# Miniprotein binders against F-BAR domain only protein 1 (FCHO1), part 3

Target 1, 248 residues: F-BAR domain only protein 1 (FCHO1), of Homo sapiens (Human) (o14526r1to248)
Amino acid sequence: MSYFGEHFWGEKNHGFEVLYHSVKQGPISTKELADFIRERATIEETYSKAMAKLSKLASNGTPMGTFAPLWEVFRVSSDKLALCHLELTRKLQDLIKDVLRYGEEQLKTHKKCKEEVVSTLDAVQVLSGVSQLLPKSRENYLNRCMDQERLRRESTSQKEMDKAETKTKKAAESLRRSVEKYNSARADFEQKMLDSALRFQAMEETHLRHMKALLGSYAHSVEDTHVQIGQVHEEFKQNIENVSVEML

## First folded at step 15 (miniprotein)

Design w2 (from z6 with K21E L38W L56Q K73E)
Fold by ESMFold2, fold request of step 16:
Structure w2 (fold): chain B 248 residues (1-248), chain A 101 residues (1-101)
Amino acid sequence: as target 1 above (248 residues)
Amino acid sequence: SPERIERLKEKIEELKNLIRELERILNQAREGDPEELWDAFEKIAELMEQIIDAAQQVWEAARETGDEDAIEEAFDAIMKALDALFRAIRALQRLMDELEG
């Protein structure tokens, strides 16, 4: 048993309760991330549709007249902005699929982990069986020791003393074997408990690392769109400058 | 089914009661000498067997519900059972050390 095992299950430590608390929240946080990204995708889609509608109004509102070339610049810019936000909507919808796929894998891992932890009950069953027999084995040994002491007090024949010594040695050996079985079963149970605790820690670390990667993908998609929006704006400004006042 | 979930909650409560009884006996013996722990040894081993059986029945019943919330509640109870069993085994280790010492 490691330092971790020696200090983890002390009198006032709850063991698995403390360790599992964070792991339990993993699937919840995964679903919450998916929900958040879904809402952002809805916002982006709404913006895209609104901008497309604005572009249509620009082409319908003043199709002729001296300001018409500048209304065309508004229409083109509005269309391109709508497309930028539609592209982000699609990227976010794809990312939601990645988050949900991770969520499915996560639930599978949690289910397997629960079965493994519960299977530890089988290991402790062996220990419980040996534990029920130990008091009897100890009592038998103590009784043989009392028999041997009584014979010494009575100055009994050497033959009877040798027989009592043999019985005591046999009882001691039987007790020793029972303690060995107990210690072996205890070590197996304790190892399974430690393995489960380490599994919980590894699951939490893996979850946090994966969630960070998903957030990175989200950030990259938003950054790409911001760059595109900036390019559309610079094009808009250049197009305005290219329209001659004398053409107006 | 509400019937299956009700049966499961009854089994969980039975398991919790057994765990509390084990903890009570261990706390009582902790303040005593090793002979008091030997006197309680057979009862502790009997409670451990009862807890193991009850925990296995809880898990089986939970899986029959097909309800994830019920399965999570059952798992929490089983983890508490394992923690209590671990503490019991460590308490009895004092007696094993004396036999080998």
Scores: ipSAE 0.726, ipTM 0.894, lowest interface PAE 0.7, mean pLDDT 86
Fold by OpenDDE base, fold request of step 16:
Structure w2 (fold): chain B 248 residues (1-248), chain A 101 residues (1-101)
Amino acid sequence: as target 1 above (248 residues)
Amino acid sequence: SPERIERLKEKIEELKNLIRELERILNQAREGDPEELWDAFEKIAELMEQIIDAAQQVWEAARETGDEDAIEEAFDAIMKALDALFRAIRALQRLMDELEG
């Protein structure tokens, strides 16, 4: 509420432009996030393939001699690491699909919001129309007052004065109705403007929540993989310790 | 159609010109006698109508292109128009308050 109030009621009154500028960045950030995750997935896939090649290198180690069992430990660990990074690649690729799906939904929401905000022009049109009638209604009332004063100065008949008074009263009532219509149309416009601004704010907040959730999923996928990698390292240590000097 | 995009650009520029004219009037309409204030009120209201009409035409023309970039450009211009219209309405209220006092 404070942010909206500052932009609309501040000196510059660039509320819609500022709010929409923030909202407009949403699809860009979504795309950039997808691109970032895609690049990370590519790195993980490349690393996985490299670890798989390293496993093959270990398997091609000299099968003769006391060190041969340790090459099997290297092979197994390298294969397990390759699988961990490959699984992360898969998880990230699935996350990219989720990001892209969100991007498509976001574009639909933005399209709908644009149409709704443009419909605010209709409320402004009503206010504009009523605002144009108000000066005319005022002028008509003033003209009737002047006519009544003229007739009074001319000492016209009471019957003519009564007719002039009746016309002045009708003009005053018309002016009052014009003011009431103006105030009503203004209130409706202000409400529509507020509603449109709140929609922009809600879209931005919703976008940020979605982006945070997607980042959370990214972080969780990376963390889970790191836990698995840690387990592979502990298994590697244990396997080395379990290779007795008599088996080498 | 390149012609439709060009037509849209022209309409957007027309809208921007009207907004600039409104801003000029809003900057001038702060002080005066009651008749000057009513004249300012009328001029502001007239420009508001012209801006609304221009903004609607911009939006219709943009939709006819079917081009999302054109629609975005049109919408940006309409946001500026809405901000200007909001300033105009605030000015109208200030004028009303001064005239009722």
Scores: ipSAE 0.514, ipTM 0.811, lowest interface PAE 0.9, mean pLDDT 87
Fold by OpenDDE base, fold request of step 16:
Structure w2 (fold): chain B 248 residues (1-248), chain A 101 residues (1-101)
Amino acid sequence: as target 1 above (248 residues)
Amino acid sequence: SPERIERLKEKIEELKNLIRELERILNQAREGDPEELWDAFEKIAELMEQIIDAAQQVWEAARETGDEDAIEEAFDAIMKALDALFRAIRALQRLMDELEG
């Protein structure tokens, strides 16, 4: 992962746009996952229904002759397989509910995050306001210095010189305070920007962790069903062997 | 309301235009005499305020629509504004460092 900071400190400075572009894909991937699992569940249900029909076909086998018991083996196996796939369908349908619930939570989180990021504009506004005052404070100080120098050249009264000096000193102090306010407002903005960036990163990481957990649940459900299917196949083999012994 | 969405689009375009103007100024704000640097500083700061105001208006207008797609479009524009503002602040800092040095 390119360090989130590199997008802000690089020459292009497209950090927020890039970060949010990644984050905004989260809800899309969640929906796509739900759709994928839904399609898989439909396939499993269709397969289950087909296997149940196959079981009925086996039950219609000729009850005459030595092969008749094998039709029962086919029936039982087909019914068990139908049940395995039906159970997987159920598990996947439950998982879809979990995915959709996560999607709803994600939308709430995104809404809150957007509001918080937009609030960063307030910190920029403070900085902008202070930044506009800084040139004016500088100009005022320079004007006071020039006035004081003019009065010195004119050999004005000491009382007037003292007043001019006092004004220049006040203007200098005002300029200093403006610089301090600028530096403070800048620091606050930089911190707010960093916090917002870290929030986007945390959202993406949290999303990925959640998606991995959902995928883990999917994989586990499929695996468990495959174990059960494997058991049905072993039973099928054993039942065939048993019928062969009974035919002798 | 279609009218609100259209108004929002206009405000978004205004915001984008301000961002482009800022980018132009930032590209021009280079080494100069102290007075030129202070003039650049002031211009950048003024444009930042305009961008902030425009961005806030975009967000308010988007929220009034209640349309999620409109809110998303507005937010995308605000992200671009924030990036531009960040570049502006960095430029202001560079200018300040040159003026204090």
Scores: ipSAE 0.508, ipTM 0.809, lowest interface PAE 0.9, mean pLDDT 87
Fold by OpenDDE base, fold request of step 16:
Structure w2 (fold): chain B 248 residues (1-248), chain A 101 residues (1-101)
Amino acid sequence: as target 1 above (248 residues)
Amino acid sequence: SPERIERLKEKIEELKNLIRELERILNQAREGDPEELWDAFEKIAELMEQIIDAAQQVWEAARETGDEDAIEEAFDAIMKALDALFRAIRALQRLMDELEG
C-alpha cells in the first residue's frame, strides 16, 4: 500500500492518480476471483460425475468369483467420493454468489467514492475564487497608500487627509479579510483532500480484507472436503481388511 | 451515444491541455520580484479556475453518457486535474510565503 504521505508530499505530487490506480483494480480482482472459483467448481463437478460413473462401473463388476464382494467396496467408496466432490461444488457455488454480491457492493462504493472525490473540486473552486481576489485587494490597498502619501506631500487639508486615512484603513481591512478567506479556503481544501485520500485507502484496505475472507472461505471448503475424502479412504481400507480371505 | 462520447473525449483533451499549461506556469513561477510573484499568483489562480470548470464539465458530460468506461476515463482525467490543482495550491502558498516574508 502506498502511504498517502509519500505521494502527496513527494516531489511528483501524483497522489490522487496513484491512490486511485490501486483502488480501480479492486473490481477486476473480484471478477477474477469469481472466475477462478467458478472454474474450480466446474472441475469438482466434473470429477464428481466421473466418480459416479466409476461407481456404476464397479456395480457392473462380475458377480462371480471370490473377488465379487470387493466390487461393492469399490462402489461404495466411489459413491462417497462423488458425494464429497459434489458437496465441494455446492460450497464453491455458494461462495461465488458471495463474491458476486461483494462485487455489486464494491461497485456502489466505488461510484459513491468517485462522486465524493470529485466534490473536492468545489473546495478548490472556493480557494481559486478567493485567490483571484487577493492581488486586486492588495493593489487596492497599495493604491490607497500611495494616494494618502501623495496628499501628505501636497500638504492637503486635515479633512482630506482624514478621509484618505479612512479609505486606506478600509482597504487594509479588506486585504486582511481576503487573506483570512484564502487561509480558510486552503484549510478546507487540505482537509477535503486528506479525507478523499483516506477514503481511497479505506476502500483498498476493505477490499483486501474482503478478498482475504473470501479466500479463507475457499480454503476452508477445500480443506473440509479433503478431510472427508481422507475419511472415505480410511473406510475403504477398513472395508478391504474386513473382507477376510476366508470369507471370499 | 457515439456523439456524446466524442464530445467527452474532446473535453478531456481540453482539460489535459489546461493541466499542461498549468504545469508550464508552475515551473516558471518560482522566482521574481513581488510584483512578478503577484502576477504569477493571479495567473495560477485563473488557470486553476479554468481547470476546475473543465473538470466539472468533463464529469457532467461523462455522467450523461451513462457509459462506465467513459466515466472511468473522465475520472482518471479528473484525478490528474486534482493532482495538478494541488501542485498549484502549493505554489500559491509558496508565493504567499515569499510575499509575506
Scores: ipSAE 0.506, ipTM 0.808, lowest interface PAE 0.9, mean pLDDT 87
Fold by ESMFold2, fold request of step 16:
Structure w2 (fold): chain B 248 residues (1-248), chain A 101 residues (1-101)
Amino acid sequence: as target 1 above (248 residues)
Amino acid sequence: SPERIERLKEKIEELKNLIRELERILNQAREGDPEELWDAFEKIAELMEQIIDAAQQVWEAARETGDEDAIEEAFDAIMKALDALFRAIRALQRLMDELEG
């Protein structure tokens, strides 16, 4: 965790705050996308209804007048245009359902992520337990070293020197074992912190990919409808050309 | 309930106070030599234990509210606690290196 730890948890860095800030906004942006698409669907539906009204007006033009065949061409085109926009409305309503379904899945993933991140407290609790014993083990070792040095300076018996050496070796071994336990618990905690940070990054990447796909679906639906509108207009122009002036 | 949310906010504030105290001690010890960090070690370990306990209580209380905004606030506080604990462990690492040498 040397690079990630050095750059995310330095003196002035707040590692999780930076990574989670984007992730936290994910569900908000999902809801905002749904709202935007809903507003567009309303616009399309209003347009469709207005065109259907125009078709009805074209149908009620002078039925016996010489212009009647051209009013029928106008009616047909207006009906088809209304249907194009109604179809887009329906596609957008279906897309809203997809966005909301993703939003529901997203909230479940976020809940699971929070529980996993919080579970890191269990790993650091193990470390805390070992940490409370380390200063005492160190002090005991230092005291045994001072005892041994005092006895050497006092020119004590060899038997007493041997006992002091044995006690110092036992204290050193006890301290070494405590440091090993500490380092093992620290490594577990640091790995869980790294795993959480990597999960935040993966969640953000997945969210952005999914949002991009939803925008692609939106763009495709709009494009398909606009192609159909163009076809309706070409048919309108052709139908006008097909009306005989003698019938006017 | 509003009562549960108010108690949660009190627990969050207690957690934040402990985090601030830990950060204060780490900043002071970082400026000193390794023996000053050893002198602070016992207090740092005690604060770490208090922060862990307070964070666990915050999370338990937050789940009892069932309120999404309260759970987000609690999670943010726990994230800050984990960041502070990580910084504490990194600061103490040079002492572990010293003992192994």
Scores: ipSAE 0.732, ipTM 0.898, lowest interface PAE 0.7, mean pLDDT 86

Design w2 (from z6 with K21E L38W L56Q K73E)
Fold by ESMFold2, look of step 15:
Structure w2 (fold): chain B 248 residues (1-248), chain A 101 residues (1-101)
Amino acid sequence: as target 1 above (248 residues)
Amino acid sequence: SPERIERLKEKIEELKNLIRELERILNQAREGDPEELWDAFEKIAELMEQIIDAAQQVWEAARETGDEDAIEEAFDAIMKALDALFRAIRALQRLMDELEG
């Protein structure tokens, strides 16, 4: 993780907050879609019932007289419109089932993702341990360097100078090993952070594609009903034309 | 339960306070020379450990609630903790690079 880490998790950017913002909205938008479709289904059902009532009134509450054939045309058209909207109600109820199924799958995916992201805390705990030891290792090295310099100033024996040099080299090697442990733990932590970021991006892409598919199904169901309504209207016009003035 | 949610909110506030302290120290150290960052190193490492422990306690408490909104709030706090830990590691990385170079 070099370019992505250096630019995404920079000093001014809150990395996960940016990526997760859209992902967090996913379950909310799924529920809102289900609620929207449910309200549309209620509207369609209410309309269907209203048209059925008009049909009944045209048949039962209208006086029989000169325009009886025309009132029959109204009755038939109203019945057919009621059926069109009832069928849309049923299609929307089926679509709600699809949205709810997706919502259940989405919640399971989100739960799994959250547990995986949180598990990164376990991975970084190793790094925390090394980080606490590292300043001590550096201090020891620096102290050995100062001891070595002091002995040089005192013109100490070559034997004592060699001992000080060996202690400094051992402290340097210990510090190098601590840095290596730090870098190894850091690389693991950074890889897990990257994996989480990539998962957020994939989850958002999958969500958007699935939501578009659900909206497509909604649009198709409404389109089918509009085609049927148009056919009912054309039949209505034809039936009006077929009623003769002499029949009246 | 209301008791579990109140306990969770207290743990989240503890975590947020630790994150703020860590970020304050990191911001100050970035504006100073490398020796100032070395001087702050032990405090940074101590805060990192405290943040990890606090974040783990937040998640454990959140799971005990079973409340989806509480779990989301806890997860948000934990992600902020991970972002802060990442920034701390990156700041300390500059010191590791100096020692190697």
Scores: ipSAE 0.719, ipTM 0.895, lowest interface PAE 0.7, mean pLDDT 86

